# Designs tried in a protein design chat: miniprotein binders against Uncharacterized lipoprotein syc1174_c. Part 4

Target 1, 342 residues: Uncharacterized lipoprotein syc1174_c, of Synechococcus sp. (p08452)
Amino acid sequence: CAVGGYAGDALPLARAIASVSDRLITHPNVMNGASLYWPLPNVAYVEGYALDRFAAGDWQLQPVHCNRIGLLLDAAIEPELRIRHQQVAEAAQATLGLSVTAAVITDAPLGVTLRQADSGSTWGTIDRPDSLLRAADQLLKAGCEAIAVIARFPDDPGAIALQDYRQGQGVDPLAGAEAVISHLIVREFQVPCAHAPALQPLPLDASISPRSAAEELGHTFLPCVLAGLSRAPRYRSATESIAESIRPESVDVVIAPETAIGGPGILHWAARGIPILAVAENRSTLDLRPVDLGVPVQHLQTHLEAVGWLAAYKAGLDPAALSPGDRRLSYLNHSVQQATSG

## First folded at step 7 (miniprotein)

Design f8 (from L3b with L38F)
Fold by ESMFold2-Fast, scan of step 7:
Structure f8 (fold): chain B 342 residues (1-342), chain A 81 residues (1-81)
Amino acid sequence: as target 1 above (342 residues)
Amino acid sequence: SPEELKKLAEEIAKKLAEELGVKVEVFVEVDGNRVYIFIYVDGKLYFITVEADDPEKLAEEIKKLIEELLKKLKEELEKSE
C-alpha cells in the first residue's frame, strides 16, 4: 500500500504507482481532477484531514463499493450557477451511474472570503460555518454516506497569483482554502467529503498552461469529485472491530514531494519505520534540502525513480540492489572488512 | 506531533481570548507541508493556511498571520461597540 501526497491533477503518476502497488491511498488533489478518465480500482480517495487521522493511528479506512452522496449547495450561489451544478450532478447519475441521493441548500449564505499573502499562505473567513454543518447533518440524517460541497468562492481571490498559475507558475490560490471546507465536515462528522468551488468562468487565454487549461476545460470539476466520493473509503475509529479495513499498520511506503517531509503526518509514518520516498522533480531543491526533522527518507530525483523503487519493493527486492555499487557484508565482530586483502 | 499541534492551538486561543476579551476556540490541522488554523470567534470562522519548507519559517509565518488577524478582529470588535 502506497500513500501519495501530490497536489493537482497527477493521473499519469497515479496510474503508474497504482500499477506497481496492491493499493494506493492518495490525497483528493491527485485523483479529484482526472478519476473519470481512467478508473483505478485499487486507488482510495482520502481527504487530507482523514489522511492525517489515518497516519496518526486514530482512524481506519473501510473500503466501499459505492457511497450514497449528498450534494451541499451554498445559498450564496446565484440561481443560474446553482442550476448548472444540479444538472452536473444529475448528468453524473445518468452517465456514470453514481448515487447522488439528496441535495440541500444551506439556510444562509456561507460567506466565504479569501486573502493571499506573498508567502503563498492564505487566510479568510466563513461567516456561517454553523449553516454548513447543519446542511451536512441534514444530508447524513437522510442516509447520505459522503458529502460533496459546492461553496461560492470569490471570483478574484488573488488576481496576480491566479494569472501566474494560469501561465504554469506558482500554486493554485484556492488550494489551501478548498481544504478548509472539507476539513470542517470531516472533523465534525467523520465522513468522506470533497469540495468544488462555484466560480464564474475565466476569459479565454490562448497562452494558458496545458495543466491550467485541463482544469478550465472541465478535467477537474464536480463529476470528478462525485466519482471520487462514490468510491471513497469510510472513516472509522481505530478502536472499532471492522472486518476488511485498511489500517495504518498495513502501509508499506509513503511517497511525498520533498517539500512535504516536514509535515506531522510524515513523522507518524517515520515513527512506524515506514520507508518515505521524497521526490524532487526540480534538481535545485536537492541543493536547498528540506529541514531535517530526524525522518529517514529516500531522496529521489523523479517520479519515474519512485515507480521503479516501488516495483522492486513489490517484487521482494531491496530497491538499493538495483542501484550501481557493491554492497558488502558487515561483520558484527570485525571493524575492518578488507584488512586482509592486498 | 499531535501534542505540539494541540499546544499551538491552546496558545493561539489563549492569546486571542486575552487580547479580544471574548471566547475563542482554535483547532490546528496539517496536510503535508500545509498547516490549517481554524479560529471561531462569536460563531464566525476565521481560517489561516500556512505553507513553508521548514519549521522556523512556518512558526514565523504563523506568528505574522495571527498578529494580522488580531489587528483585524480588534477593528471589527471596535466597530460593533
Scores: ipSAE 0.579, ipTM 0.851, lowest interface PAE 1.2, mean pLDDT 76

Design f9 (from L3b with L38I)
Fold by ESMFold2-Fast, scan of step 7:
Structure f9 (fold): chain B 342 residues (1-342), chain A 81 residues (1-81)
Amino acid sequence: as target 1 above (342 residues)
Amino acid sequence: SPEELKKLAEEIAKKLAEELGVKVEVFVEVDGNRVYIIIYVDGKLYFITVEADDPEKLAEEIKKLIEELLKKLKEELEKSE
């Protein structure tokens, strides 16, 4: 079992890693790029807060055949845009065979605001988190097992950051707020949750990056969220006795961007003594300062090297054996070595 | 580490509660290389997201953003009082 870090919407990477692992547990951001368009039977869609709880040994993952999904709609969404999302969910049921069994409109507008600080960091507000949690509770009481949230986001959050993202530069300025919304529900109710923002369509941009175009054309929007949630494993306490669960003790290797290796999830995995593959994605933009994790960290230049490392490891090989360099024996009894060389 | 995140959340909550005179709950989460600070103040949720770069620079950025948030919250509370 392997745990993937933040690779962004990178289905080719997920497919390659999944082909050399028995199970891949990965962040929704990795799978959102194409869970609808390229199903991977051995890949688990796990939200970030839940992934950290799993790493900490607090939660275990229960595989499912399918989840009954609840659709949570922000009261701030205009009637026409709300109907559009309703039709998308119904289309997903009709064409993909998903179970979207209940929908709720929040009892108050959630009041999501977002602004960018001078440092490039984002901050914002949710005026009515209580309304969000009441709607989630209502869906769970109706028998839903996973929740898809659609919150009304500002149409132009940080115009420059949004424009940069559309041109293939930087990160999605909405990603932080989206994670906060799903974290609230996962923390309170311990169920799979993912968010898709309700936004007015942006003007056509002929120079838009292909990745941003995928999101704007609906390629990685609500249908992918619903498809991912349909097979997302359920979050159970590690103290529960559950047949066929995935336990944190079953994780063999972690793959993470080099910039992420100081995070608490990685530190939990390091404490278990498992290999950590730190991948440099853009060498000229990374700060390669060392982090002491108490276990060997494999610094790799590309994800292709990570795939090769995993294939060797799964086959019972020392990956260093595939390198051209000679490896010599290290003697532990130095006094005997002195006697032998004479 | 989880213990360091818990301590950071407790320190932020104490500082904001003392400065604002209201109940404050703080959660600090990390997902990949991004730090999320989630703050409940008087029933409203505030959040801050910041990239986890150099630990020292990250700590300074968090400190600056909390100071900016505190200033904004004092302005909002003064307006309502």
Scores: ipSAE 0.522, ipTM 0.822, lowest interface PAE 1.5, mean pLDDT 77

Design h3 (from L3b with D31N)
Fold by ESMFold2-Fast, scan of step 7:
Structure h3 (fold): chain B 342 residues (1-342), chain A 81 residues (1-81)
Amino acid sequence: as target 1 above (342 residues)
Amino acid sequence: SPEELKKLAEEIAKKLAEELGVKVEVFVEVNGNRVYILIYVDGKLYFITVEADDPEKLAEEIKKLIEELLKKLKEELEKSE
């Protein structure tokens, strides 16, 4: 994932990379919010824990035509708001042809809380992760193959975080809890999972940033989650014999932020000799430079360069041939003769 | 590195387990511009998300938030008595 923290932030980038890839595997934050409006048939949505297991060589991805989706509703959701989400799921079935085959309400309120520190850091809780997992188990026993979670989030997770996000600053304060919720289910049950928060509408803000407006005006909402889950690849043990699966051994290239090359997935692919494109335009909170780790990487300044690199590589070209510079033969065990001046 | 993140998780888990007398599981992950810290204490999940450009400031902020969490948990334990 090579994009910022806003919904829809990655779609132009994902489209460009997908156009020069046989298959693109990407993080939920890149595609989840926009899958309804611009489906990319060669892009695989993979939750973070599952992506780490795939990179480690533990899991493989099984493409699907359609998943039977289970709808998991937090008991903390008010009756009218719960009915609205029920209607959205039923509308997605009726108008998009999705299979939302079962729904369950958790046996206890999940107790999601969020707070923001003066530094901009966020922290929170989920009081009843056990209730979340019991509800997921019921859906899977009913034959569901992917799970959409709707948890009741605080309407105001933090005055500063909310204000900054609405004005186009910082990141979505809900993103941390969203990632945690799907991570818990994927880790326990090894099935595709995505989350949509249940919130009350915010007041009108005429100066709201376009990215925040996209979320508040309904550009990214439960139907996008359901559409994404409908075609999300299933997670299978790498030891299973599965026809037409995507295996970690089939990964040709990894694109990652230059400052985040120390992640487990990156190191696993580096150990396999897979080219790593480190993009300076995409940043992280950790200053883990490739030179500090001894990992061979290709340093690029922009995503446009990454697209160009991928296009050349896919075409069977050495991407270095498209850049100016002198390249000469390197002899492993032979000296070259001196040039003759006669 | 993965080893550094694992070591940080182990240090946090050890500190909280020693202070609270219960089993603690900790996971540390990088997601975009942020570091996620997931802490399981006696069946309840606590999470921390930190964003910082400077690794030294990141470490200081994590330490501060862990201390605040520990204070909160000790207060909750005192009330349950």
Scores: ipSAE 0.504, ipTM 0.804, lowest interface PAE 1.3, mean pLDDT 75

Design h5 (from L3b with A52G D54S)
Fold by ESMFold2-Fast, scan of step 7:
Structure h5 (fold): chain B 342 residues (1-342), chain A 81 residues (1-81)
Amino acid sequence: as target 1 above (342 residues)
Amino acid sequence: SPEELKKLAEEIAKKLAEELGVKVEVFVEVDGNRVYILIYVDGKLYFITVEGDSPEKLAEEIKKLIEELLKKLKEELEKSE
C-alpha cells in the first residue's frame, strides 16, 4: 500500500492492514522510520523493482529471521561524515542486535546530482554506476545477504522542493535518485537493497512537519534502513524449489491508490485475477482511473474501508454483504416480457 | 502496459542515439504512480522521474525532460572536444 513519501506516514495504515492480514508486502518507504519504532512481524519490505518482478511471477520471496547486511559507502562521502555513518551502523548493531558483517567504500565517487522541474519531476545523474555495482558485488562475495547503500547526495538538491517536503507538501525530492540506486543493485544481483542519503545536517526549522521531523532527527535514517533490511525477504527465482517461500500465487488482495492503477505491477496482479482495492483518499498525482484501463477493481473511499474489506474477506464473507442496501438476484436469462409492472 | 513502456524506451533511445551519434541504452520502470527513465550514455547514467495527474500530462512532461536532457548532453559532448 502506497501512503505518502514521509518516513512516519505509513505506519498506522500498515499496522492496521497487518492486523487483518497473514502477511503484508509493502513499498520500501515503510522501512524508513516505521520499522525502528514499531516492528511489524508479518510485514515484508520489498524494493520497488523486486515488487514488480514478484508481481510479474518472475520472483518469489524467501522469509528470513535475520540477514547479514553489507554497508556500501560512496567514496564521495567526506571522512568525518563517513566515520559518522560507520558509528551509526555499529551503534545499530550493538543496540538493536542487527548483523552488519562487512563494509566497502566505492572505488570511485558515484557522482550523484539532482534537479527538480516545476512539475515536481526530478532528473539527475550517477556518474559511476559501475563503481556502485562493483562495491555491491564485493559485499555479496563476502557473504552479505542484503545491501544498505549510503550515497553522497548534493547539499540542497532542489532547495524549494526540499523545503516543501519539510512543510508536509509534495514528495521527497531525493526519492527518485534513491529508488534508482536500489533498483540498479536489485536488478543486477537480486538481493534486498535500501538506501539512506549522506547529507550535511539541515538547518533547524521550528515549524517542520512532524512527518518530516521523524525522518530528519539525524544526519541519516540508517538505523531504520538497517532494521528493515534485517527482516527483508530474499529474492529468489520463481523456478527455484525452496521451502516456506511467498509465491505470487499466494497474494490474495492488492491495495493501491485509485489514481495509480495503471502501473505494470497492478496490471500483473489484475491479469492473475486478484482483487484490487482502489482507495480514493490515498490519491496520487498520476490520474490513471481503473475504468480507463479496464482493470477489475473494488472502489473504496477510505483506508478504514480497506481494513474492513480485508477483515470480511479473511472471514470468508463477501465484503459487499456488509455494505448498506439489498443484494438482489441477477438473472442471466431474464426476459423483458417477464418483468412485472410494479 | 509493459509493451508501451518498452516501446517508449526504444523511441527515446533511438531519438537520443540519432541526435548524439553515440550508443544509448534506455530503461523505463514504474513504481506506483511514478515513472523512472534510466538512460546510459558512455557508462554514465542519467535518470528522470516523473509523475502527473493524467497520461497526457505525463507524456508531455517526459517529452519536455528528454529535450532538456538532450540539450545538456550536446553541451557536455561539445565541451569535451
Scores: ipSAE 0.583, ipTM 0.845, lowest interface PAE 1.0, mean pLDDT 76

Design s1 (from L3b with P2W)
Fold by ESMFold2-Fast, scan of step 7:
Structure s1 (fold): chain B 342 residues (1-342), chain A 81 residues (1-81)
Amino acid sequence: as target 1 above (342 residues)
Amino acid sequence: SWEELKKLAEEIAKKLAEELGVKVEVFVEVDGNRVYILIYVDGKLYFITVEADDPEKLAEEIKKLIEELLKKLKEELEKSE
């Protein structure tokens, strides 16, 4: 198994890695578009908190044929916008054959607020996390196996950060709060969960970046979330005996940006002796190098090199064999140079 | 380090509970290079999401945001009492 997509890798990368791996476990950010436009049968859609629990050895992943999905709607969503999300879910059932078997409206507005710091950090509130969890519990009691959450987000949560994101700079200011919402449900109920925000349309921006335009124009939206959740593996305790599960012990390699190498998830893989491919495509950021942290990693310049490394490894090759130059033997009991030059 | 962030979360929970006189729970969760600080105060969730490549800068940013949150919570409690 290969693990990748810790920080929003693009679909082309996921597709390339999937082609050279038996299984790829990746973050929802990568898979949100993939499931709708390019099905990848050997790729597992795993929420970030669950991915960290998997890396820690606490959870194992149970592959599924199809999940029954519950649709959780924030009471704060206006009736007309709520109907639109209902229509989207029904359209996904009609055109993709998904099972969205129940819907629930929270018993109180969730009260999501967002603020941005100059550093790009996001902070905010959820007034009624209890209401979110009660709604999730209702869906699970109705037989749902995965939960899609639609929460009403502020229309202008961070004007500067949002504008930067629309111009292809920085991060989506909503992504942090979205991750928090799914984390709450995954932590409490140990089921696949993903979030899509309910927002009013943004004004036209002729200079918008292609990636932001894809999201705003509907390339990555609720149907992608539903498609991803439909085949998302279920999260089971590592202590359970589950047939045909994906266990952390079966992970062969981890692919992550250098900025992620200091995180607990990566350190768990390093402790298992799993090769970590640290990719340094963003070199304008001053990164703490993995060697400074004592983590054993392979430093690579591009994701293309990571694909090549994995292909060699899967083929039973030492990836170093595909690099220029001769490889020489190292002796454990004497120095070759001292033997010849006396 | 990430162990220091867990320790920081525990210290924050203790200090907030003492200063506010209410039950406070703090969770630190990680996804790649992002850290999520989840603070439950009397049933309401406050969250902080920080993305950084340097654990030391991350810890400093979290401390600043916690100080601002504590100041804001004291203002809210003074109003409602």
Scores: ipSAE 0.565, ipTM 0.822, lowest interface PAE 1.2, mean pLDDT 76

Design s2 (from L3b with P2Y K6L)
Fold by ESMFold2-Fast, scan of step 7:
Structure s2 (fold): chain B 342 residues (1-342), chain A 81 residues (1-81)
Amino acid sequence: as target 1 above (342 residues)
Amino acid sequence: SYEELLKLAEEIAKKLAEELGVKVEVFVEVDGNRVYILIYVDGKLYFITVEADDPEKLAEEIKKLIEELLKKLKEELEKSE
């Protein structure tokens, strides 16, 4: 079982890693859009708070055949835009065979606001988190097993930061607020949750980077969220006796950006002696050195090397044996061994 | 370090809770690349998400955003009263 920590959609990487893994656990932002275009039956779609609880040893993951999904719609969404989301959910049922069994409109506008600093840091508000949680509770009481949230986001959440992100610079200004929304529901109800913001379409920009265009369309593409949630594992307490569960102690390898190594989740894996693959070409906004935190890591330059490392590991090889150069035997009592040689 | 960052965030959360009499929560994403600070005031949620390449600049960025948020919260509280 491998755990990914990549930013944005990474379908080629997820596909390559999944092909050399018994199971890949990854954050929604890595697989957002991927499960619709390239189904990966051994990939688990796990929300950030749930992934943290899993890493901490508090939760275990229960694989599912198919979740009944509830659609949670922000009352702030204009009627025409709301109807479009209803039609998308119905189309997903008809063409993808997904189960979207109930929908609820919040009893008050959620009041999402967002401001972003040049650093990529964001702050904002949700005026009515209680309304969000009441709507989620209604869906769960109606028999839904996973929740898709559609919240009305500001159409201009920081023009400079958004423009920079669209040109392949900086961070997604919506990502933080999106994570907060799903986190609130997962923390309260312990069920799979993902979100797709309701926004007015951005103007065509011929100079937009391909990666930013893919992420923008992926993050706002409701069918991809629904496809991911349909097979998302359920979150259960680690103290429960559940057959066929994925437990944190079954994790073999963790793959993360080199600059992000050292977070609490990584420290949990390291404490259990799980190999950590730090990939240099995987960029992150936090520059932490593993040595500063005492975390043992395997430093790799490319994702291709990570795939090769995993393949060697699966074959029962020491991946270092595939590198040029001779490995020498190391004696713990070197002087004594040298003195007794004939 | 992330441990120092968490301590700083927790200290800020404690100071905010004491100064404003509100509930404050802090958490970090599992991969350690973001810190979230959630502040509840009269049922309304204010949130801060922080990213930075340098731990020193990260601490300074948190303080700056907290100052801006405190100003906003005091304006909201004055409006309520």
Scores: ipSAE 0.562, ipTM 0.778, lowest interface PAE 0.9, mean pLDDT 75

Design s5 (from L3b with K6Y)
Fold by ESMFold2-Fast, scan of step 7:
Structure s5 (fold): chain B 342 residues (1-342), chain A 81 residues (1-81)
Amino acid sequence: as target 1 above (342 residues)
Amino acid sequence: SPEELYKLAEEIAKKLAEELGVKVEVFVEVDGNRVYILIYVDGKLYFITVEADDPEKLAEEIKKLIEELLKKLKEELEKSE
């Protein structure tokens, strides 16, 4: 169910950061597992495109009590597999108290295909993006406030890359295409959206990484998507007057992987002058260092340091005070400093 | 920048339209640390997703993927005809 890196590998981090934050805004890779098994009342799931619009100052987030979720099913999904997803949504309603208000099957197979290039970049096709958007529109007109998309993906795309991901190496080869699907809906309709791929089960592998196993064995799958969407804030234009909202101006700090500081979203936060905590331990496949871009960041070695930094900051402490050694006064004028020291 | 993304989209659209002889609509957008190139050709969406990293390597990778996509599109059009 998770998009991007390793499914579930940020759940302890999300819980730790949430414990020292008034509010934590995060993307699918962090929330999908945590939202099902460990409720985080001060954490808000925001889709990636929406998070960038928020960072840019174009959108604001409206907290909700509970969203009415629409289930969007790709017509390409085989009947048996489609029924399984239907049963999962019904089970989520029965056991978790979620509201899955309506379901729609697209009026044509979406025709998702993908390839991974030698560089690791992804390219592919969606034959019928119009069918995807029409189905989403139907759900919204029926009163749905968030959309869960289940699209049929090719079985075993890039077998080697998928096996590397399963062994705890590399990135999810489906992540790019999955993000495109939710991106199209969020861009068009400005509603919370998340996705889960419909795939035939993979063969059992005794050596699979525990993080990948969490995704494949059902710890982080469709119910996580539905749980996250149930309380996902709504996306509103920043120009609207909304009394109860989270505005980009209220963001105090951003935490990002050290190697991933290159996107416009991070640059928007840097331009606002807020602290950016670049964590070396949370490395992506990118070899992009913040210092190479001239972006002002706080370089941290571990996630534990980020938690400590946040705790100090929230308590009104200068986080530098927790480092060994003494800090001395810094004078702005050398002449004044020399006169004082003499 | 938004201006650079718009310019890149225009260049890609022009190149593909000239080579394929059809209307091509291109969007270049960013989602976190990823760059999305969305290409609409006759109602069908083709997409390219690359991680945002070194600008020179990013530009080269985009160029390579566009050339590969163009080759695929020409093959598909030949089969249709």
Scores: ipSAE 0.549, ipTM 0.828, lowest interface PAE 1.4, mean pLDDT 76

Design s6 (from L3b with E56Y)
Fold by ESMFold2-Fast, scan of step 7:
Structure s6 (fold): chain B 342 residues (1-342), chain A 81 residues (1-81)
Amino acid sequence: as target 1 above (342 residues)
Amino acid sequence: SPEELKKLAEEIAKKLAEELGVKVEVFVEVDGNRVYILIYVDGKLYFITVEADDPYKLAEEIKKLIEELLKKLKEELEKSE
């Protein structure tokens, strides 16, 4: 998984891993660009809360052919910007063959605000979370199976943080609030949900980071969100009898940044005895280490080693056999070599 | 533990609800790289998010964030009165 990275920056890695996997389940935003431009049929998009419920054994994932998507528009969005998003959804239906079957405008502006706390974290408000949930409920009652949310965010949330992000430094200052919005809907209704940016266009910046340009110029905008949601597996209780579901018991391996092994999802996988491949090269902003958690992990230096590990595992090999060095036989009782003298 | 901090936050929220005569609900959630602290006060959501720190310090960080957010929330509610 890619933690705190730019949208689409894990696509080459995801393609490599998908090529040596029967199925790859990935965190939100890792595959947005791939869903639109480089579809991977064996890769599934699962929202963070749902991924943790899946890891805990509470939920199972039901593969789908196509979801009927509902479009949820914040009443705070200006008419011209709202028309833009309507046109994008209609274009996705016409050119990508997606099913966007209903749209609602919230009955009140959601009132999203952001500010930085003294601790270096960010905090904010949503004035009308009830309006968000009522709109989602209307879409679900109309037969929608996944929800795309477009909420109006401040155009310049932390000017310095936004400029740093555009230059390839730091993290997206909107990411926390976006996660809250989709989290609220997934927790309440147990359906796939993703948020798309609703901001005024930014001025041309000739020096913009290629990763930020991918986000601003179309790789992670509404069409990518809609494409991802169209194939997102549905969330079902683990107690239900669902044919051809993806169950947590069928997960063979987990790959995560070495510094991000502390989350509840990863800890649930470790408790099940699932191999955790902790990759040093894929560093996050977290200072979590596998040894600090007492979690049994396989320590790897690079993503290339993780791909090699998976290829060996899929081929029925002990991945350790591909590393230099001979492993000697270990006896559970007395060693013959120590007990016998020539 | 996060469970103990959540219980503490819920107890503080219950006391705040009694003092101010409004409904208060608190949720603390963690994913792989983010902590969510969500406080509902009379229909309005206040939230704080932070990237996770060392897991041995995560409980301390969550406690400090809950205390910080509840302090700010108390100031805003007193101002409204």
Scores: ipSAE 0.568, ipTM 0.800, lowest interface PAE 0.9, mean pLDDT 75

Design s7 (from L3b with A52V D54S)
Fold by ESMFold2-Fast, scan of step 7:
Structure s7 (fold): chain B 342 residues (1-342), chain A 81 residues (1-81)
Amino acid sequence: as target 1 above (342 residues)
Amino acid sequence: SPEELKKLAEEIAKKLAEELGVKVEVFVEVDGNRVYILIYVDGKLYFITVEVDSPEKLAEEIKKLIEELLKKLKEELEKSE
C-alpha cells in the first residue's frame, strides 16, 4: 500500500488494515514516521526492490526478533550535522533499546543531486555509488544485518517543487533519490535498508500543510527509520528451506491505488490469481480512467471499503454476500436451461 | 515483463553509447508502479524514477527524460574533453 508522498500519512490506514490481517507488508515510507507512535507488530517494512523480488517469487521474507543495524554516513555531511546523527542513533539505543552496532563514513562524498520533472518523475545523480557499496560491505562484514543510510541531499533541489510539497501539493521531490539509494544496497547485498536524508532545517512557514508540518517538526526522522529496520524481515532466496518464512504464495490480497493497477508490478500478483483491491480514494486528484488489465480487480471507492472487504475475506465470507440482493446460480449448461424453458 | 525491461535497457544503452562515444551500462527495474532507470557512465550513476498509470504514459515519459539526460551527459563529457 502506497498512499500519498507524506511520511506518516498512511498510519490510520495501516492500523486499520493491520487489524484485519495476519500480516501487512508495506511499501517503503508508509510506516516510517509513525512506528514510534503506534507500533504494529504484524506490519513488515520491505524495501521496493525487495518487494519486487518477493512478488516475482525470487525471494522470501524471514521474520526477525531484532536486527543489528549499521549506520552508513555520507562523507559529504558537515561535521556538526554528522555528530547530530551519531547522537540520534545513540539516543535510539539508550531510549528505545535498538541495536546500532557499527557506523562507517563513506570513503568519498556520494555526490547526490536531484531534480523533479513536471510529471512528478525524479532524476539525478550519485557521483560515487562505489563508495556507498564499499561502506555497506564494511558494515555487513562487521556483523550488521540491516543498514540505515544517511546521505547528504541538496538543501533546495527545486524551490517550486519543494514549496508545492510544503503546501500539500504534489509529491516529495526527495522520495525518488531516497529509493534509489536503498535500492542499490538491497540489490547488491540482499539486506534490509532504509534511507534518511541529511538536510539543513527549512525556514518556518506558517501556511505549511499539516502533513508537511508533521514531517518537518520531527514526527518522521532517523529514530523511526532505525525502529523500522530493527524488525524488518531479512531477504532470503525462495529456494532456501527456512522455517516460519513469509512466502509470496502465502499472500492473500493486494491493495493498491487504482492508478497503480496499470503498472508492471501488479502483474506478478495478478498472475497468482489473488484478489487485487483497486482503491479510488481522492478521486478529485486521481486519473481514474480504467484500463483493461485482463485480470480480476475489485474496484473500491474508499480505503474503508477495502478494510471491510478484508474483514469479510478473513472471516471466510464472500464479501458480495454482505451486500443486498440475491446472488443466483450460473449454469455451465445455460443453453440447455433456455431450451427447456422455451 | 523481465524480457521487456531487458530490451528497454539494451535500447537505451545502445542509443547513449552511440551518442556519447563511451561505454554505458543501463539497468531498468520495477517496484510496483515505479520504474527505475539506472545509467552508469565512467563510474558515475545517473538515475531516473518514473511513476505512471499506463504503459503509454511510461514510454513517453522515459523518452522525454532520456533526451534530457542525454543533453546533460553531453555537457559533462564535453567538459572532461
Scores: ipSAE 0.583, ipTM 0.848, lowest interface PAE 1.2, mean pLDDT 76

